VHH binders against Gluconolactonase (gnl). Designs and how they scored, part 40

Target 1, 316 residues: Gluconolactonase (gnl), of Zymomonas mobilis subsp. mobilis (q01578)
Amino acid sequence: NGSTIGKITKFSPRLDAILDVSTPIEVIASDIQWSEGPVWVKNGNFLLFSDPPANIMRKWTPDAGVSIFLKPSGHAEPIPAGQFREPGSNGMKVGPDGKIWVADSGTRAIMKVDPVTRQRSVVVDNYKGKRFNSPNDLFFSKSGAVYFTDPPYGLTNLDESDIKEMNYNGVFRLSPDGRLDLIEAGLSRPNGLALSPDETKLYVSNSDRASPNIWVYSLDSNGLPTSRTLLRNFRKEYFDQGLAGLPDGMNIDKQGNLFASAPGGIYIFAPDGECLGLISGNPGQPLSNCCFGEKGQTLFISASHNVVRVRTKTFG
Key: E = the ipSAE of ESMFold2; O = the ipSAE of OpenDDE; V2 = 0.75 times the mean of E and O plus 0.25 times the DockQ between their complexes.

## First folded at step 17 (VHH; framework vhh_8emy_2)

Design d4 (from i4 with S54T; at its last look DockQ between E and O 0.86; V2 from the best seeds 0.85)
Fold by OpenDDE, look of step 17:
Structure d4 (fold): chain B 316 residues (1-316), chain A 125 residues (1-125)
Amino acid sequence: as target 1 above (316 residues)
Amino acid sequence: QVQLQESGGGLVQPGSSLRLSCAASGFTFSNYWMHWVRQAPGKGPEWVSIISRTGSTTNYATSVKGRFSISRDNPSKTLYLQMNSLRPEDSAVYYCARESGYDRYESGTYYFDYRGQGTQVTVSS
């Protein structure tokens, strides 16, 4: 495309080490109903991203542009009437096994997709016999454990859904040996999450207008939370300033800088919690998620109807 | 001045078909996502269908999926809704609407800055 949107706002001189404020925010894909869960697939040199409401997973390459990777990406057709608001896949990561791990809101499971054959398989779809609500995002630890969120966003009427089996919206940890732990059940709308490089911190967003927060969990040696602190509340940006979005997806670079979606765009936080800058898109169009790709210095952002990329100085 | 004008509504029997049109003027039509929404008497508005700027992406409410088809002709600045296999519950005033934003979180609501006056569709035996 070559077209650009939005702007980068500097809050701290420290931002200059991460990216240049003059860097263009380049549109690489358009005509997406709602873009989510971008993931760079190193083997193959392509980007995948989800369109949850459209139930489509799309592929982008520098040479070929945009194509359909999976349709349906989540729930199989036909979609049961009145059950799903978003039947498609959402957050995605490349697992240690080289497969695409998918927070599949429509299937209500963590899924695997073979990047070559595109065959799908279920990793986990329940906790103690109760089906997940609508898995949203996931993040791998170095050991191969995967953290994931399970808000009700894929379900019609959300918490009041007739098919919801859990009376909470959980954050989970799945160990390589298959053990599944519920690590948080007190968040109303757990959404994005990321691990610090040293894996001592877990960041989790809560995309609830009543509690628009990003939390930082301290993790023990087993990767389990021992406490949490509030990184930031975005009430001001949401209510007072009327900025589009809520705390949503997030990612982290090698230095531990957090790139987190919130009202107004992608906020960049240093490891010490200082907010360094903001990547904004079109007014009224939230930036929902992001990932690093290409050679590690390209930040891909799901920007509502578009997917964009921003060249960074830091590496993902 | 932005204008949207719906047409093509009428009284039809169940199982029949209608094609609605929406004539757009006063703005760059191809720069906007467009929608069809409907409202029946005594009910709130119901989202029906969405189409991207180029028409490459379309989607539908579950209640109309497989029966309705949204399309657009950007050169003539016209939005269409082909409605097949009509049912009594499809009876409503149908509006074309220009998207101005959305909330994909709690409300799941699209926002529209402009919509037409609507066209009445009545499905009755």
Scores: ipSAE 0.916, ipTM 0.955, lowest interface PAE 0.5, mean pLDDT 96
Fold by ESMFold2, look of step 17:
Structure d4 (fold): chain B 316 residues (1-316), chain A 125 residues (1-125)
Amino acid sequence: as target 1 above (316 residues)
Amino acid sequence: QVQLQESGGGLVQPGSSLRLSCAASGFTFSNYWMHWVRQAPGKGPEWVSIISRTGSTTNYATSVKGRFSISRDNPSKTLYLQMNSLRPEDSAVYYCARESGYDRYESGTYYFDYRGQGTQVTVSS
């Protein structure tokens, strides 16, 4: 839309291979109730993103700007009183089938959407007979397995929701053959996730101010976790510096650099764990998630009431 | 100084309509997302509705959706709430409020840095 926000901060000269700190953070969409889960649809050259409290999936193109792609994007209207605080879709990815796979918080399922017909269908909605809480984000392996997170953000009262059936907030893996594994049950607020390009690591954010962490799981040859290490704790950024946000969405480039939302904006970590830089919004403006799009050199970022973009030197 | 002044309340019968207005001054009105909030006697504040800077995005509490309509006129710096099919449960002081933040990770509620003195809406029981 021509305006810009925020700034880019360099912590290491290694950032210079990824992006220029003078690159504008361009506003491409405004008037969004809360932007989340952007995904670039290469076939058709457009961005989709979720507006979970509004129950809308929105589409953006350079020529037409923002339009409604799906309404409702999640739970069917009318929304049951007192049960949902975010009835819409959230995280999204283009699956191996060319459809949009959706962490659908309001439907409490992993859904898929045909990008042409806009037909919605259920992929999976329960684990061992218990409904998911409100799936938030997802990430595909090269083999077509999907990892996803199931925090309670869609549900009124969160962990105390009267419709919550699980006593945990899980991270799951759905294999291409349909096997569903609970791979982590101990995180209080699992949110964004990404795989390293060689798929030896799974990154998972925890959006809890008491434990605002990004974790790194080592994966075995079956894509299952064998150990976990802490990439970064953000308590100082949240409590001492008062920076907006909590660990949220993330994505990864072809070189294995992690782009991860946390208090202060989108942090860029090298594969060795060094923090290289930070993309920030305006003061008090959280950046919740991101995706690469166009020819892989545009980082699209969900930024509260806005969607923004940054040109990169790296490829996503 | 930032000032918000509500008007248009009154005593009405169930099923009636009312239109509330909020006159804004002391800030660039078109730069802010605006809300309506209400408070009944003995109860905490209840969020009612939100409107984007341009008016293109609106949303409502489930208790009022389909009955209430929020709008704004940026040239006149005025926020509106059209309330149809009023019920006794809608009786409250209604406030317009300027958004300052959103608690996405916990309560899912908005923060407001300014609100007006309110206008009383009473729907007879």
Scores: ipSAE 0.784, ipTM 0.908, lowest interface PAE 1.1, mean pLDDT 95
ESMFold2 (binder alone), look of step 17: mean pLDDT 83; pTM 0.837

Design d5 (from i4 with K65R R104K; at its last look DockQ between E and O 0.81; V2 from the best seeds 0.84)
Fold by ESMFold2, look of step 17:
Structure d5 (fold): chain B 316 residues (1-316), chain A 125 residues (1-125)
Amino acid sequence: as target 1 above (316 residues)
Amino acid sequence: QVQLQESGGGLVQPGSSLRLSCAASGFTFSNYWMHWVRQAPGKGPEWVSIISRSGSTTNYATSVRGRFSISRDNPSKTLYLQMNSLRPEDSAVYYCARESGYDKYESGTYYFDYRGQGTQVTVSS
């Protein structure tokens, strides 16, 4: 595919160190029911991304284009009638073990997938004997701990789902030794998350139109939150400007610049919180998540029915 | 002016098959993801099926999966729904619809900017 979408808007001259506003937003995949959770697999040089409503994990390479990597990617068939909105996998990351770790909304678990055999196994599926809602996204620390979010988006009726076992939508930390901590229970729709490179900050998005926020948590030396501050509220962008999307996926480059989905596209924030720029799709086209790949200077973005890429001057 | 016109409905017995057609005009048909949606008396709209611009990607509501098949012919600007093993629960007015968006955050449903007048499918109970 050689077409392009959208545009890049500069809010600060500091964006010039990150990317050129004239850079094309190149379409690399089309005919995706709904793209989510891209991850670059360096060992093999390919992109994986989820299609949660289709229950498919898809693979892209420049030579072969898009193919099916896993079907089902999440909940085993048959899907129980009336219980799931999105039975597939969602957010994904390559773990320290070289496997693909998956926020698997339909299986209601953090799963891992061997990228060679494509065998799936459960990492964790409950907290204190109660099943997760529908994990959505995840992010690793350098020590191999994984932070993940558990909103109800995979479940029919969301918070009112008949199968929901928790009365909250949590953010969790799983340590490398298997200890699982609930680190935030008060967000209505926790979604994307990322750690600053020095791991003193955890960013978490809330995908609720009533509270469309990106939060910044200060972390102690054990990786646990001690306080939080608001990075940005997006009510004006959502309600007044009618921009597509809500705070969703995010990623971070080696300099600590945050690339975060919100109404209007992927926003770029400097480590000090200044908003530097915005990568937008076409009008009405949300950009839901992103990852760095290739040699670290390509930003891959899930863009509804498409996957797109943008060349950057920075490294993820 | 966007036009969508469904046809092929009727009164049938349980277990029967029907093939619905939707003639499209007034827009570049091949540029849009298309859907079938149905609405029974006293119920809200129910999403049935989706098909990509090229036809290469399709999906179905759980209630019809394995029984219904969506297809399209872009040169003739026509959308189809093959309905097999019909049940009384499938009785509804069926609409073809042009996608304008998807609300993954709240409803988990598609938005449509245009929909036809519909064709009635009645499966005797």
Scores: ipSAE 0.783, ipTM 0.908, lowest interface PAE 1.1, mean pLDDT 95
Fold by OpenDDE, look of step 17:
Structure d5 (fold): chain B 316 residues (1-316), chain A 125 residues (1-125)
Amino acid sequence: as target 1 above (316 residues)
Amino acid sequence: QVQLQESGGGLVQPGSSLRLSCAASGFTFSNYWMHWVRQAPGKGPEWVSIISRSGSTTNYATSVRGRFSISRDNPSKTLYLQMNSLRPEDSAVYYCARESGYDKYESGTYYFDYRGQGTQVTVSS
């Protein structure tokens, strides 16, 4: 076994059904400038994860360890000076077509990558003629629709970027038929998102220190929001406790338990909103995102300079 | 006691090259990400380059990309910055810094718990 970091803290007895607090948080990859967007590729039995600032996408297998999958992962070289903080890929999912769908911050688009040939293609790169800011995360519905966030984090000076075309940071829904809907334009820093198993809820994080929130959107039968409620504000953890991180990436298991990055680590929320526990990493090193992989009972976590895995009792 | 000591700075003409060194002591050098930062008179500090623990990952500010190269020798506990094609705007005090954390969200700022006294680099005709 590899080296371990961090700890699991229990807030509720209900956590025991999800994972054991004594489970090691095993480091499987290191030397990552900033790890993001882990995704398990079932066909091939490997993990992909992004390094947005380094503009690298890496591959991990149990047998071979870490290798480079795409370099550059996002913006092509040469990168224009002073335009991009993070020119690389960010969040990733396997689409219904078997391709790797990529929130590509540097290219400012949702991209597809063929997992075998590694050929890249554009899915969508604008809304009503305006280029996306820097797509961050994405999540598929059962129908094949994809929700994604478009914060300014990939851009130098963020909202004050000279190349930013939108005056908002949107959350979007792309339908299988190609229809693109703006479903939220009021969040300052939309970041991670996840759908409940019954697809009646959309969770969205806002990684803004002024409003570090995770929101829950009620969805209608068309997958469009009708209302939202606040799951949790993390001001206390950030400002009062000085914990590293902000609401960031997230994922969900088959039972609807939400695994959400926030100040301090990955928080586990039951479907009813109760916070059950916390997976923490190294102090000062946020856990940014997570995904389930292997046989569904392994949680992979992008843990700043590292990628780690945690064995769970629940299935992703 | 943690110590970082920069050297290799000097006065050079535009287009010339310099190689900076940083000698580390008092800690396990190979356990830390290391950085170069610089500060010019009247300006705030500017991040220059980063290198991972093993040296397998490196990155650079856009202002120096393609011209500067960061490297490290863990056995000798030394950090390097090869600076080629130097420009007047590269003039600054260059610091070796040990990473203690970072904010990758709004500020994009790396935190350093230790840095050296710096070495002066002046590029002038």
Scores: ipSAE 0.918, ipTM 0.956, lowest interface PAE 0.5, mean pLDDT 96
ESMFold2 (binder alone), look of step 17: mean pLDDT 87; pTM 0.872

Design d6 (from i4 with A61E; at its last look DockQ between E and O 0.86; V2 from the best seeds 0.86)
Fold by ESMFold2, look of step 17:
Structure d6 (fold): chain B 316 residues (1-316), chain A 125 residues (1-125)
Amino acid sequence: as target 1 above (316 residues)
Amino acid sequence: QVQLQESGGGLVQPGSSLRLSCAASGFTFSNYWMHWVRQAPGKGPEWVSIISRSGSTTNYETSVKGRFSISRDNPSKTLYLQMNSLRPEDSAVYYCARESGYDRYESGTYYFDYRGQGTQVTVSS
């Protein structure tokens, strides 16, 4: 509606190639219970984003503003009492098939949504006969494999949920031929993820205040992790500075710069790991996830009760 | 001074309706998401309902969904809760509360920086 929030902080002159520090952070949607998982749908030029606690997938266009795309977006009504914190959809990406692939927290599955008919179908809902917890985010490789995270955020009582079937919170890789691999079982709260453009690295955020980290996994030629290193720990930002959020969603531009949610906003990291800048909301306003759209030079950001956008010089 | 004052509670029979009001003053009411929270004797607070700044987005705890309706009138700085089909388990002190945050990653609960003194709702058994 033309209002702006927050600010952009430069930590390195290398940020100048990515965005202008004076660029406004424009509010494009308000009155969202909790915005998450934005995805730009190029075929049709619109934004979709999730409202997981509301169980709604919302659509935004410049002409019409916000509307309901799917309700329910996740778990079918009625919601079983006491079982779900977030019955709705979360992370979303346009798949190689042109459909919207959804980390569906409430349905406890990776789902597909036909963007024309709006019909939903299950892609995968279990690993070795055990149901997923509540998938949160996903990211495609160029080959069409999908990496996704399975933290317990959709489930009441999290790790202590009565309906949780796995003793871990996994990161998975689903190959185009349907093979499903558990590629990381040791993170307490795996959340956002992204691949480097050459796909030698997988970034994974951990949203746990005790271990608020972004990890970098080296990948072999089969897309499987061989080692990991710590990109950044955010305990200082969370505990000492009291900044809103925890490591959450992320995305990557064509140059390999990582745009990652963490306490304080969306951090921008160069491929070498240098932190270049920070896009912040208003005080106390977390920025949870992001995607590129509008010909690749607009960064859309889920910002709690809002969705915002920032023009970039870089292309996503 | 931020002030929130609830009213409209009372003693009613099961199946009855009540309409709670919350008068707000000392802040720009239309800039805040507002909530209803209730607390029965010997129990912790229970979140009931949320409403967006404009009133266009609402949500409810599962046990009251379909029976309770939250609304607001920004010009008069008033929040409402229409409670229909009341049950004995709805008996509690009801508070309107101003949202200050949400702990999505841990507790999954809202934070409130202000709430009123409450209004008693008693549904006889």
Scores: ipSAE 0.791, ipTM 0.910, lowest interface PAE 1.0, mean pLDDT 95
Fold by OpenDDE, look of step 17:
Structure d6 (fold): chain B 316 residues (1-316), chain A 125 residues (1-125)
Amino acid sequence: as target 1 above (316 residues)
Amino acid sequence: QVQLQESGGGLVQPGSSLRLSCAASGFTFSNYWMHWVRQAPGKGPEWVSIISRSGSTTNYETSVKGRFSISRDNPSKTLYLQMNSLRPEDSAVYYCARESGYDRYESGTYYFDYRGQGTQVTVSS
């Protein structure tokens, strides 16, 4: 396409090892109602990304450009009136089984999609007999466990939804043997999450204007939280300053640098918590999520109506 | 000066069809996502439909899905709303609106920097 948006801002000299500030933010896809959950599929060499409100999952390749991968991506048609704000898929990852694991907001489940046949199957859709709200994001551990968030964003009226069964918005861990643990029930709007490379830390964002936070959970040897600390609050110097967005999706490179959506764009945090830089897009258009792809040195970003890519020095 | 002018409204019976038009001027029409919104007496504004810059992506409020169709002609700078199988509850003033932003989190609200004066649609037997 050749078009570019936004800019990269350096907060620390340490950013230079991760990203060149002069790197263009290239638009690779447009005309998306709300872009979310980009995931690179190595087998096939293509990018998938969600459009939750449009209920579409799209595919992008360097050669062919953008096409529809699944429509509907989430809730089957017809969609019941007044129940869903976002009936489509949201966050996605490639699982250890080679399938596309999907936080399906509309179906209210973690789903699998076969990347070849595009057949869908349910992984899990409830906790202790209560249906999930609207799963948003997921992240795999090395053991094959999957962490995922379940905010109410897919539901009309959110927490006041008539079809909401849980009185909380949870963060969950699904183990390979099928055990499902509720690991956090105290966040108002859990959204994005990522594991550190050594899996001693779980990062979780909270997309609440009243408490726009990114938390860092310490994990024990079983992958369960023992404590949490605040990485950053994005209220006073960010959201209140009129920057677009809230803490949202996130990803992490092999060195443990966190790429996290927040008001203003994608913030890059070193493992020690120092904020190194900011990737920003168009004014008023949040950057919601990101993933690494191609040969590992391309950061794909869901940028509201667009999807963009940024060449990095670091590897995902 | 940015201008949006709606037309095509009227009084029709249930089951009838109307086609609304919105003439845009004063800006690069093809650079903007466009919307239809409506407001009935005594009610707040209701989002109806959205269309992307190229027109390749469209979406609708659930109550109008399958009945309404949004389209645009960028060369003539015109937005359209084809309304079929009209119902009494569709009665409202319909506005063409230019998107200036949105909140996809708590409020779920689209922001509009410009909208027209609206066109009245009344569906009654």
Scores: ipSAE 0.915, ipTM 0.954, lowest interface PAE 0.5, mean pLDDT 96
ESMFold2 (binder alone), look of step 17: mean pLDDT 84; pTM 0.855

Design d7 (from j4 with S109V; at its last look DockQ between E and O 0.87; V2 from the best seeds 0.85)
Fold by OpenDDE, look of step 17:
Structure d7 (fold): chain B 316 residues (1-316), chain A 125 residues (1-125)
Amino acid sequence: as target 1 above (316 residues)
Amino acid sequence: QVQLQESGGGLVQPGSSLRLSCAASGFTFSNYWMHWVRQAPGKGPEWVSIISRSGSTTNYATSVKGRFSISRDNPSKTLYLQMNSLRPEDSAVYYCARESGYDRYESGVYYFDYRGQGTQVTVSS
């Protein structure tokens, strides 16, 4: 076994059905400038994860360890001076077509990457003629629609970027037929998102210190929001406790338990909203995102300079 | 006691090269990400370069990318910055810094718990 970091804290007895608190948080990859967007690729049995500032996408296998999958992962070289904080890829998912769908912050687009040939193609790069800011995360529905967030984090000076074309940071839904809907324009820093298994709920994080929230959107039969409620505000953890991170990436298991990055680590929420536990990493090093992989009972976590895995009882 | 000591600075002409060194002591050097930062008179500090623990990952500010190269020798506990094609705007005090954390969200800044006294680099005709 590799080195371990952090700890699991139980807030509810219900956590025991999800994972054991004694489970080691195993480091599987290191030397990452900022780890993001882990995704398990079932076909091939490997993990991909992004390094947005380094503009690298890396591959991990149990047997071979870490290798470079794409370099550059996002914006092509040379990168224009003063335009990008993070020129690389960010969140990733395997689409229904078997390709790797990428929230590409640097390219400012949703991209596809063929997992075998590594050929890249553009899915969508604008809304009503305005380029995206820096797509961050994405999540597929059963119908093949994809929700994604478009905060300004990839851009130098964020909202004050000279190349920003939108006056908002949107959450979007792309339908299989190509229809693109703006479903939220009121969040300051939309970041991670996930759908409940029954697809009646959309979870969205806002990684803004002024409003560090995770929201729950009720969805209608067309997958469009009708209302939202606050799952949790993390002001206390951020300001009062000084914990590292902000609401960031997230994922969900088959039972609807939400695994959400926030100040302090990955928080586990039951479908009813109860916070069951917390997976923490090294102090001062946020856990930014997570995904399930291997046989469904391994949670991979992008843990700042590292990627870690945690064995779970639940299935992703 | 943690110590970082920079050296190798000087006065050079535009287009010339310099190699900075940082001698580390008092801690396990190979356990830390290391950085170079610089500060010019009347300006705030500017991040220059980062290197991972093993040295396998490096990155640079756009202002120095392609011209500067960061490296490290863990056995000798030394950090290096090779600076080529120097420009007048590169003039600054250069600091070696040990990373203690970072904010990848709004501020986008690295935190350093230790840095050296710096070495002066002046690029002038």
Scores: ipSAE 0.911, ipTM 0.952, lowest interface PAE 0.5, mean pLDDT 96
Fold by ESMFold2, look of step 17:
Structure d7 (fold): chain B 316 residues (1-316), chain A 125 residues (1-125)
Amino acid sequence: as target 1 above (316 residues)
Amino acid sequence: QVQLQESGGGLVQPGSSLRLSCAASGFTFSNYWMHWVRQAPGKGPEWVSIISRSGSTTNYATSVKGRFSISRDNPSKTLYLQMNSLRPEDSAVYYCARESGYDRYESGVYYFDYRGQGTQVTVSS
């Protein structure tokens, strides 16, 4: 590739500890239908990312560039007509077992993929006998619990889908022993999520233009929410400034700085909630999700038809 | 001026093949993702297919997958749609369109800033 996009905007001098605004936003992949859910696989030094509408999981390495890792990445083909907008995988993380755990929109499940054999298996696909909508993103605690979101984005007609079985769009916590808790049922479009490093906070984005929020939940010692506060509302950015995107994916560095997709790009928030900076694509180009890789000082970003990377001073 | 000109339509029997072409001018063709869209009598527009800038990524509506093949030739600024095993349900005006955006969060539809006048495909019932 060799090309760059976008720009980095500094809102606070505290950004200087995180990244340099002159750092290029380097294009590493092109020709992606819609880039989502990047994850760095440390054991093997490669990036995986999802292309949910294409039903492909793609792999990138510095030496070989982009290749197909898994096709289908989600729903088995042929795809039933009129049921799915996004039949593929979405959010991904490396689990404590070394496997790739997948918020699989099309299969309507949390799945896992053996990174060597590439075989898929179901982790969980229902709550109290009702199928999930279309899981979108996930995040592990240090204990091995997984938090995940279940918006309707994979389903044709969203909340009005003929195959939707739940009357809510949930945020769930799955314990290592298999206990599944519905921890939030009131968000219209729960999407990305992340835990603070001390796991006292759970961040959840809501991708609804009527309520384009990033929420922060206080967690008890069992990892369950006790209260919620608003980190940021993005109505001004979306409606007044016309910036591309809605609150989407997120990740967190070792110091607790949140890297969160919202209208305009990837926003960087300090643990105290101060907005430090913004990584933007080209005009009209949303940045949907991100992950750290390459020894922790590279931020990989899904950027619609592209995947890009930014070097950081901080460590993820 | 940006121009897109479709051709290659016609009246055919079920099971036939047709190859549509779209000649592009007035812009750098290789910089854009391109699409085919069709509109049947009495119906709204239906998205058919997408192709990446280089041609390396393609996708199709479920109704045509396995039967239609999108391609492009960037040096000649031409987009193609090979349509095999045509059915009466494929009868429509077919348009090529230049992508300008995508509403991922709500409608799940692509936006286009330019399209051609279309070419008629009629498959007899």
Scores: ipSAE 0.776, ipTM 0.905, lowest interface PAE 1.2, mean pLDDT 95
ESMFold2 (binder alone), look of step 17: mean pLDDT 86; pTM 0.862

